# Designs tried in a protein design chat: VHH binders against Jerky protein homolog-like (JRKL). Part 2

Target 1, 218 residues: Jerky protein homolog-like (JRKL), of Homo sapiens (Human) (q9y4a0r168to385)
Amino acid sequence: LQPEQIYNADETGLFWKCLPSRISVIKGKCTVPGHKSIEERVTIMCCANATGLHKLKLCVVGKAKKPRSFKSTDTLNLPVSYFSQKGAWMDLSIFRQWFDKIFVPQVREYLRSKGLQEKAVLLLDNSPTHPNENVLRSDDGQIFAKYLPPNVASLIQPSDQGVIATMKRNYRAGLLQNNLEEGNDLKSFWKKLTLLDALYEIAMAWNLVKPVTISRAW

## First folded at step 1 (VHH)

Design g7 (framework vhh_gefurulimab)
Fold by ESMFold2-Fast, scan of step 1:
Structure g7 (fold): chain B 218 residues (1-218), chain A 122 residues (1-122)
Amino acid sequence: as target 1 above (218 residues)
Amino acid sequence: EVQLVESGGGLVKPGGSLRLSCAASGRTFSSYWAAWFRQAPGKEREFVSAISSSGDTTYADSVKGRFTISRDNAKNSLYLQMNSLRAEDTAVYYCAADYDFGSPLYEEYDYWGQGTLVTVSS
């Protein structure tokens, strides 16, 4: 398989409603006033090919089926592929839905656009939230997942290393920039920040991760 | 995602020692900051110790010199060696992990275990 046909996906948690500062941006963290709420947490999954030139639309799992900030906006028009789960965690059903409905079709379209065979492998870690690899396969068998042992995963899974940290730094830098541009005090900014705002900012943060950052991690 | 499971809690006499373990599964643990927090009955959860992905350690003043945090990335494990235990160390101990740099003074960790009970009594 060519590098364009080799994909990796990895998950991380994010408390999206946080108070940015220059120090937290530098350190890759945000300060949260008071106690964290599960409503203010999402799971993010990043997926890209080994060249870094194909980044899939970010997958986000939140608590609510239709958060208030979405109003009448359908999930199809979001800058991310949104799923809901009561704990805001990835589960077997959501992972399989993402694989079948999003990963397989988008990978096929990308490979077809490049004149490559519609054949690909998705490299994953052994997480309890990931389905058995025998069910993560396209109907024609050409696109399939493969689990890596823990001792191998640390060497060749780029998205569980610097890529996720870079994306989170980009997210916090974006929040700080928006706060500075609006001229709001920090508490007012935190109060006004909605999940929809965060989803747009997270999508921008993912788009800002350079292909070379992803490809160097392989 | 990272799944965390604590073990090693139990009943111990004052002046005794216990070693807590936290087993990480799913993702590459070596990339994560890891920490121990504790919660005594009727009190708020408090920071105990943290270790960076590179092995730098931080301790709460109440445990400095008595507790040692360590990690074994080959075994995807986090440890807390507790020596010279006192009655005030009685608490449920939680391990926590986070991919980003974090302040151990803030409970910003993304991943948490279920907790393991440590009782120090005569």
Scores: ipSAE 0.000, ipTM 0.137, lowest interface PAE 13.9, mean pLDDT 76

Design g8 (framework vhh_gefurulimab)
Fold by ESMFold2-Fast, scan of step 1:
Structure g8 (fold): chain B 218 residues (1-218), chain A 124 residues (1-124)
Amino acid sequence: as target 1 above (218 residues)
Amino acid sequence: EVQLVESGGGLVKPGGSLRLSCAASGFTFDDYAMGWFRQAPGKEREFVSAISWSGSTTYADSVKGRFTISRDNAKNSLYLQMNSLRAEDTAVYYCAAPTYYSGDYWEPSQYDYWGQGTLVTVSS
């Protein structure tokens, strides 16, 4: 397999009304002022190939089936692939749906566009929210997942210290810039921030992650 | 129905400034992200700057620190303040509205609505 055919996906939680601070950014930590509601938490999954040149649309799992901020918005046209789950956690059903309906078709399209064989492997950590390896296969068996041992996953998927941390820094910087340009105090900004706002901001933050940042994580 | 009308282009000396405006009508401006693109003779359209409906901004490296994008939702208007202009900034500037950010907001293909453009010429 060429590097274009080797993918990695990692999950992270995001409190999307998280206050950006210099100390929090350095430590990868986040403080939410007076709000620790699960409704202000989502799960984000980042997926890209080893070259960093193919980044998939972010997968986001939120609590609400039809969030209030999505009132008249077609969820199929969001800047992310949105799924709902009671606790806003990734589960076996959502992961399988994402793999079958999003990952496999987009990888095929990308490889076809590059004149490469439509063969790929998705490297995953051994998370309890990930389906059995045998279930994560395309109909023709050419695109499939492989699980890494827990100790190996931490060495070749440095998500919190690389790609995911960079994305979260970009997200928080974007939120801070938005607040400054709005001319509002911080509290007013956070009260006005909706889940839909956060989805656009995180999509932009993901897209700002450079290919070299992703390729260095391998 | 949807209309985007640019204005503010003109001839300016290197180091000078111009402010471009885009007047939007026929849609709920507040709900849309907005972008500025430009096209120089013989070149493809390139991304200049974008602003989300919540006010977050992003810039092409070539204009970062020199250009400022802003919006006025009460007036349904988008602006581009261009400072320290260079000869290579010479282009037709287009105002654009995408239906949604796809993560590729720099791609012209992500934008559904376009203005007719305003010419900016930077020469001595």
Scores: ipSAE 0.000, ipTM 0.107, lowest interface PAE 16.6, mean pLDDT 76

Design g9 (framework vhh_gefurulimab)
Fold by ESMFold2-Fast, scan of step 1:
Structure g9 (fold): chain B 218 residues (1-218), chain A 120 residues (1-120)
Amino acid sequence: as target 1 above (218 residues)
Amino acid sequence: EVQLVESGGGLVKPGGSLRLSCAASGSIFSDYAAAWFRQAPGKEREFVSAITWSGGTTYADSVKGRFTISRDNAKNSLYLQMNSLRAEDTAVYYCAADSRWYGLTSYDYWGQGTLVTVSS
């Protein structure tokens, strides 16, 4: 398989209203003003090929089926592939839906656009949120998931300099830049920040992750 | 950078034909993968057809053999030729384009939609 045909997907939690402060930096904590709610947390899944040149649209799992901040915005017009689950956690059903409806079609189109055989492997860890590998396969069998053995998976663990950490740093930097550009103080910006705003910002943060950063993580 | 505008929708009888057009501004359409989606009243938006940068085409099973997607690079336009139309094809049809320049394979640009009504 060429590097373009080898994909990896990793999940992480994001407290999208969590803002750094001088005190939080000193104590190694993220500031969450007043209240920690499930509505302020989402699950993000990042997926890219080994070259880093194909980054799939972020998969986001939130609590509400139609958050108020989405208003009349169609789910297909979001900068992310949005799913809902009452705890905002990835589950077996959502992972399988993402694989069948998003991953397989988008990988086929990418490989076709590059003149490559429409064959790919999705390398996964043995997370409880991932379905049995036997069910994660395209109808023609050419695009399929393969679970890394536990001893091999431990060698490819994300580090502080990893892809997810880079994306989260880009997210927080973008929030700071937008706050400065609007002339708002940090507290006022935080109060105005909606889930929809956060989804656009995290999508931009993902887009800013360089191909080299992704390829080095392999 | 890219703005998509659909046209060609209207009222047509069952068994009839319509041709939808999507005009792109700011960029050459051949630089993007492009697609048609539709949304019927009270239903979620569904995929209809796509054309890739390499010119390969994909169709939803419900429209395969009846609809044809094509593009004209000189006119910077995307088309959907719809033949043998059925009542269940009634929907607002949307043009979409996917920008791979950012390393993504999701549709980044969307039109406002054009209504197709199939009834006698």
Scores: ipSAE 0.000, ipTM 0.089, lowest interface PAE 19.1, mean pLDDT 74

Design n1 (framework vhh_8pnl_2)
Fold by ESMFold2-Fast, scan of step 1:
Structure n1 (fold): chain B 218 residues (1-218), chain A 119 residues (1-119)
Amino acid sequence: as target 1 above (218 residues)
Amino acid sequence: QGQLVESGGGLVQPGGSLRLSCADAGSIFSIYAMAWYRQAPGKERELVARITSGGSTNYADFVKGRFTISRDNAKSTLYLQMNSLKPEDTAMYYCAAEWYSGDYLYEYWGQGTRVTVSA
């Protein structure tokens, strides 16, 4: 397989309303200025090919099917592929739905646009949130997932700490810049920050991760 | 995705001992860091002890030398051995499974088990 046909997906949690300077101190909870503890969290999944030139739209799992901050925003028009789960974590059903409805169609379109065979592998770790690899396969068998043994995954896991750390750094920087541009005090900014605001900011942060940052992880 | 279930709490006199257990009904136990937190009435939840998937331990200063955290991956069970218990140890004790990505966490929590230390 060519590098364009090799994909990796990695999951992370995001406390989207945590203060950037206090996250490392308050890992089990978030503190917002002028409030007590706030535990607003989502799960984010990043997926890209080995060249870094094809980054899929972020997958985000939140608690509510229709968050109040979405108001009249159609879920299809969000900057991310949004799913809901009561604990805001990835599960077998959501992963299978993302694979079938988002990953397979978008990979086919990308490979077709490049004049490449519509064949691809999605390399995954043995996370308990990932379905059995036998069910993560397109109908024609050409696009499929493969689980790496733990010792191999630790040596060649492409979506490493560097890619995710860069995205989270971009997210924090974007939030601070938005606060400065709006002229709001810190307390007012964090009070007003909605999930929808966070989704736009994290999508922008993912887009800012350079292809070379991703390709160097391979 | 397993729910964490704590047990072993109860009423004990000062200077007594208790062993808390946390059972994972799922399959995440062996790869996640595991932790015990506690929340006393009217107080914030605080970290008591953490153990990594590799077995490295970290303890809050207020329990060092008195509490021991351990894990049995074959039984998917986390333990907290509590010795020389004091009235200030009275709290609801919570089990957590934690996966770290930089400064951010995936967390699974149990419903808690109550420990009361009084005469």
Scores: ipSAE 0.000, ipTM 0.115, lowest interface PAE 17.8, mean pLDDT 75

Design n10 (framework vhh_8pnl_2)
Fold by ESMFold2-Fast, scan of step 1:
Structure n10 (fold): chain B 218 residues (1-218), chain A 122 residues (1-122)
Amino acid sequence: as target 1 above (218 residues)
Amino acid sequence: QGQLVESGGGLVQPGGSLRLSCADAGFTFSSYAMAWYRQAPGKERELVARITSGGSTNYADFVKGRFTISRDNAKSTLYLQMNSLKPEDTAMYYCATYEVTYDSGTYTYEYWGQGTRVTVSA
């Protein structure tokens, strides 16, 4: 397989309504100076090929099936692939739906556009929320997942460096820049921030991650 | 809010030209194949033109040589340049992510805009 045909997906939690430089996490909640404890968390999954030239639309898992900020927005028209789960954690069903409905179709289209065979592997860590690799296969068997041993996974993708850290930095910078452009003070901005606002901002943050940042993580 | 917003439609005379635009409201535009569809009165929605993330284009036979699809990934914008317009081109024009087809069938996960109206009449 060529680097264009080798993909990796990584998951991370995001406390999307906490001030980046002044937060403390206490028992799964954020405490912001001068504010109540905040319990605003989603799971984000990033997926890209080894060249970094193909980035898939972010997968986001939130708590609410129908958040109030979504009331005027069709979930099919969100800037991310949104799923709901009571704890905002990735689970076996959501991962399999993402693989079948999003990953496989988008990878086929990308490889077709590059004149490459529609064959690909998705390299994953051994998270307990990931399905058995035998069920993560396309109908023709050409696109499939493989789990990496913990030692190998750690060496390929250090969690505190590279792609996820860059995306989170881009997210925080974008939120602060939007606050400055709107002329609001920081405290009022964070109080008014909705999940929909955060989804647009994290999608933009992912889009700003450079191909070289992704390729270096391999 | 819509993810895709079309603009540029209007009323033109036969033989005229229009340029349609589709603005992406903040998903990973560069990773998606994009398409223009149209729906004329009494007809089903039909594919007009498609462009892959890499810039490869395909056109319906009825627009070949007259329409040009293009994209600007830096601006997250899709375009359709329509030349030599005919009354038969009268339709609502929609921007969408393109449907992906499996070997075993067709799978759809599509983002659609609200459409922009094109009327070609004398």
Scores: ipSAE 0.000, ipTM 0.083, lowest interface PAE 22.3, mean pLDDT 73

Design n2 (framework vhh_8pnl_2)
Fold by ESMFold2-Fast, scan of step 1:
Structure n2 (fold): chain B 218 residues (1-218), chain A 120 residues (1-120)
Amino acid sequence: as target 1 above (218 residues)
Amino acid sequence: QGQLVESGGGLVQPGGSLRLSCADAGFTFSDYAMAWYRQAPGKERELVAAIYSGGSTNYADFVKGRFTISRDNAKSTLYLQMNSLKPEDTAMYYCATDLYWEGSSEYDYWGQGTRVTVSA
């Protein structure tokens, strides 16, 4: 397989409605002095090919099926692929839906656009939220997932300067810029931030991750 | 797009003292948890000390009692007072800030570093 046909996906959590300096994680809650515990959390999954030239839209799992901030926005027009789950955690059903409905079609379109065979592998580490690899396969068998052995997975895991760390840095820079442009202090900006605002910011942060950052993580 | 700028490193003899500073450019300092990390030649980067917006601190065992982390929110500056320096404290020292990311005990926004050398 060519590097364009080799993909990797990794998950992380984001407390999108918390002050950075006051995060105290207990049972998935963020505590702010003088305020009630905030349970506003999403799971974010990044997926890209080994060249870094094909980045899929972020997969985001939130609690609400239709968050209040989405009133004016169709789910299909979001800057991310949005799913909902009780605890905002990835689960077997959501992972399989993302694989079948998002990953496989988008990978086919990308490879077709590059004149490459529509064959690809999605490399994953073992996680309770990832389905059996026999289930993660396209109907024609050409696009499939494969779990990395523990020793191999640890070897190619991104450093703290890797892909997810770079995205986090970009997200913070974006928030700082928006706060400066609006003339608000950061605390006030955080309190008024909606989930929709956070989705646009994290999507932009992901888009700013350079191909070379992704390719070097391999 | 702010940046963190470390300063105050240098060459000192064992038993000496240094005060490191980290200045931010362009964010509300008081809202962030801040940390000092170091990387010694041939070693991995390690956490030295952390300070939260409310003033709570945490120290690595190997510096406890010798180093003091502090912040001046009005000046948007983080400090590390280093006393009783030892040759094993020789490292590049980095300033970092927390990005409210779940499961991360590692800080995500880094400065360029300032070098500390402890030798005769």
Scores: ipSAE 0.006, ipTM 0.202, lowest interface PAE 10.0, mean pLDDT 73

Design n3 (framework vhh_8pnl_2)
Fold by ESMFold2-Fast, scan of step 1:
Structure n3 (fold): chain B 218 residues (1-218), chain A 120 residues (1-120)
Amino acid sequence: as target 1 above (218 residues)
Amino acid sequence: QGQLVESGGGLVQPGGSLRLSCADAGSIFSDYDMAWYRQAPGKERELVARISWGGDTNYADFVKGRFTISRDNAKSTLYLQMNSLKPEDTAMYYCAAFPYSDETYGLDYWGQGTRVTVSA
């Protein structure tokens, strides 16, 4: 397989309505001016090929089936692929739906556009949210997932903390820059921030991750 | 990094109860969302219940009302209280931990499993 045909996907939690505090982030809580603590969380999944030139649309799992901030937005026009689950956690069903309905079609389109054979492997860690690898295979068998054992993953971590950390850093920087540009006080800004606003900002943050940052992680 | 150690599995009759425990020897627990999964012979591993660091819980439909997931962060221990057990609950039960912050992502852990057998 060529580097264009080798993909990696990693999941992370995002406290999208959180002040920049390392302790609060680790504890799963945010401190907002005027509030003692607040928790607003989604799960995001990043997927890209080994060249870093093909970044898939982010997968996001939130709590609500129809968030209020989506009221005037066609779900097909969201900057991310949105799924819902009561705890805002990835689960086996959502991962499988993402693989079949999003990953496989997008990879085929990309490879076809490059004149490459429509064959690819998705390298995954042993996350409890990932289905059995026998289930993660296209109908023709050409696009499939492989799980890396922990000892192998430690030697060849295709998408390490660096890519996710860069994206989250870009997200936080973008939120702060928007607050500064609007001249809003911090309390008002955080109160007005909606999930839809956060989805646009994290999609932009993902787009700002350079191909070289991704390729160097391989 | 630490490891997860499970206990409490065993043989019970239908209608019986078991309490599974999962302990963290290496302090993984305090920073992670946690879950119980199970795998029956010939089936894929499936989610039973999840709990966040803050205590929010979610259950699979097939255990709703019968199982309760809980955690004691001070003791670094995860629990699964299983009531009204059915033969269909027979499986290896796995404790799983995964980070919810970017500083700890990639440190996902699976326990070695504990066997639960429900038979008459």
Scores: ipSAE 0.000, ipTM 0.141, lowest interface PAE 16.9, mean pLDDT 76

Design n4 (framework vhh_8pnl_2)
Fold by ESMFold2-Fast, scan of step 1:
Structure n4 (fold): chain B 218 residues (1-218), chain A 121 residues (1-121)
Amino acid sequence: as target 1 above (218 residues)
Amino acid sequence: QGQLVESGGGLVQPGGSLRLSCADAGRTFSEYYMAWYRQAPGKERELVAAITSDSSTNYADFVKGRFTISRDNAKSTLYLQMNSLKPEDTAMYYCAVDYGSWFEDTPYDYWGQGTRVTVSA
């Protein structure tokens, strides 16, 4: 397989409703004022090919099926592929749905656009939220998942964490920049921040991750 | 208000075992994601193990194969079974509520005073 046909996906948690500070932005971290809630947390999955030139739309798992901030927004029109789970954690069903409905179709379209055979492998770590690899396969068998052995996963996952760290840093910087541009104080901004706002911001943060950052992770 | 209470620490020789417990003082915690953290003298706190409400687990590389995190939601208790203990495991151990991260990058609350583990002859 060519590098365009080799994909990797990695998951991370994000406490999206946080109070950014100059120090937190540098470290990619946030402080959360007051009572914490699972409604303020999501799971994000990043997926890209080995060249870094094809980044899939982020997969986000939140708690509510239709958060109030979405209002009449069709979930198909969100800047991310949104799923819901009561704990806001990735599970076997959501991973399978993402693979079948999002990953396989988008990879096919990308490879077709490049004049490449519609054949690809998705390399994954051995996470409890990942289905058995036998069920992560397209109907024609050409697009499929493979689990990395623990020793190989440890070589790749630290680099994937670098990609995730870059994305989270971009997210915090974007929140801070938006707050400064609006002329709001940090606490007023935090109180007004909605999940929909966070989804647009994290999608932009992912788009800002450079192909070279991703390709170097391989 | 409910508070988490850690227990089970002590002095043990290298190669020994300890079972740590973290109990909710007043209420069940079945809906929370839970974690064990530790802090050695003069070092930063580090994540040891995490468990979701449905008992999916994740571990730091330095404890994989030696430690097991588990929960009993009916008893509102979180456990950490520690086997093959090494001097490097000497630390104060804390249980914490983890809101959806497997690692330190997620904000979390420490609710307890910790339980001390000392591994030496």
Scores: ipSAE 0.000, ipTM 0.182, lowest interface PAE 11.4, mean pLDDT 74

Design n5 (framework vhh_8pnl_2)
Fold by ESMFold2-Fast, scan of step 1:
Structure n5 (fold): chain B 218 residues (1-218), chain A 119 residues (1-119)
Amino acid sequence: as target 1 above (218 residues)
Amino acid sequence: QGQLVESGGGLVQPGGSLRLSCADAGFTFSSYEMAWYRQAPGKERELVARISTGGYTNYADFVKGRFTISRDNAKSTLYLQMNSLKPEDTAMYYCARLGDWSTYEYDYWGQGTRVTVSA
């Protein structure tokens, strides 16, 4: 397999409506200036090939099936692939749906566009939210998942959080820039921030992660 | 608001068994999803198993069939039964309370309990 045919996916939580402070970092919570601690989180999964040139649309798992901020938005026009789960965590069913309905079709289209064989492997760590690898396979068997051995996963996946840390840093910078452009009233900005706003911002943050940052994580 | 206290670690030979416990002082134990993590020297912390407030369990592939996570809400205690231990299971084991909205953003870690599996 060429580097274009080798993919990796990693999950992380995002506190989308708060800024960390010294105290909130120690407690594992965030706070908004002038407000009580706010615990609004989603699960994000980022996926890209080894070259970093193909980044898939972010997968986001939130709690609400239809958040109020989505009321006037077609889910097909969201900047992310959105799923809902009561605890806002990835589960076996959502991971399999993402693999079958999003990952496989998008990888095929990308490889076809590059004149490459439509064959790919998705390398995963041993997470309890990931299905057995024999279930994660396209109908023709050409696109499939493999779990990394425990002694290898810590060495070749972005276990130092390089890619994820860059994305989260980009997210925070984007929120700060938007706040500044709206008149530097941080308290007012955070009161108005919706989940939909956060989804657009995190999608932009992911898009800003450079191919070299991703390829160096392999 | 109280501390998570892990216990039950020790030295065992390959194929042995250990039962880890994690005690929470809090009246809030039943409201949290709980998890066991481990960290080997020089390695990142990795999720071993988790259990929901309702008892739904998930396991990392490398412990499936060998480890069992359980909880006793009346005693505010989390357990990890470890069978068929391997040298690769050698690590410091931590329990954590999981946030309501994300399984990967944990808001507390205890001091840990050491498990050493050596031939």
Scores: ipSAE 0.000, ipTM 0.113, lowest interface PAE 17.3, mean pLDDT 75

Design n6 (from n5, 17 letters changed; framework vhh_8pnl_2)
Fold by ESMFold2-Fast, scan of step 1:
Structure n6 (fold): chain B 218 residues (1-218), chain A 119 residues (1-119)
Amino acid sequence: as target 1 above (218 residues)
Amino acid sequence: QGQLVESGGGLVQPGGSLRLSCADAGSIFEYYAMAWYRQAPGKERELVAYISSGGDTNYADFVKGRFTISRDNAKSTLYLQMNSLKPEDTAMYYCATGYFPEDSWYDYWGQGTRVTVSA
């Protein structure tokens, strides 16, 4: 397999309504006054190939099926692949749905566009949210997942640490830029920030991650 | 504090059965995916079985057909039914729950319960 045919996916939590200074002060608990922390948190999954040239549409798991900010927005037109789960965590069912409905089709389209065989491997760690290898296969068997043994995985730089950290920095910078462009004070901005706003901003943050940042993580 | 308390381990002969329990004193058990891990002497911790908040399950190849993971959200308890036990199943067994504090994935681990399979 060429580097274009080798993918990795990693998950992270995001408090979409918190600035870094607030997060560091409360050490892993971030709330907006009058709200539960879970309402301001989502799970994000990043997936890209070894060249960094193909970044898949972000997968986001939120708590609500119909967030108020989505009122008139078709979920098919979101900048991310949105799923809901009552705890806003990835689970086996959502991971499998993402693999079948998003990962496999997007990888096929990308490889076809590059004149490569529609054959790919998704390298995963032994995360509890990842289904058995036998479940994560395309109908023709050409696109499939493989779990890395702990000893082998340690030899591959953690893509999640460098790449995810870069994406989160881009997200925070983008939020600040939008606040400055709209002329809002910080309090007014955070009061008005919706989940839909955050989804557009994190999608842009992901798009800004350079291919070299991803390829160096391999 | 949310406390995970494992129980049900013990000494059993090959071919025997044990049922492990993991009780969560917290009131958010139903929102968490839950897992059983084990660590044999001199080895790394390995995933044994996983169950989502919705009840979807996944098993390590070496326990498929022998172990069954289940949950009772009303009792905030996770179970692992272990049948046809082998000497290779001897390990400390841990339950874990997952949540995302701040920017990092965090698994809250229990204290463990010891399983010994010996003649």
Scores: ipSAE 0.000, ipTM 0.165, lowest interface PAE 13.1, mean pLDDT 74

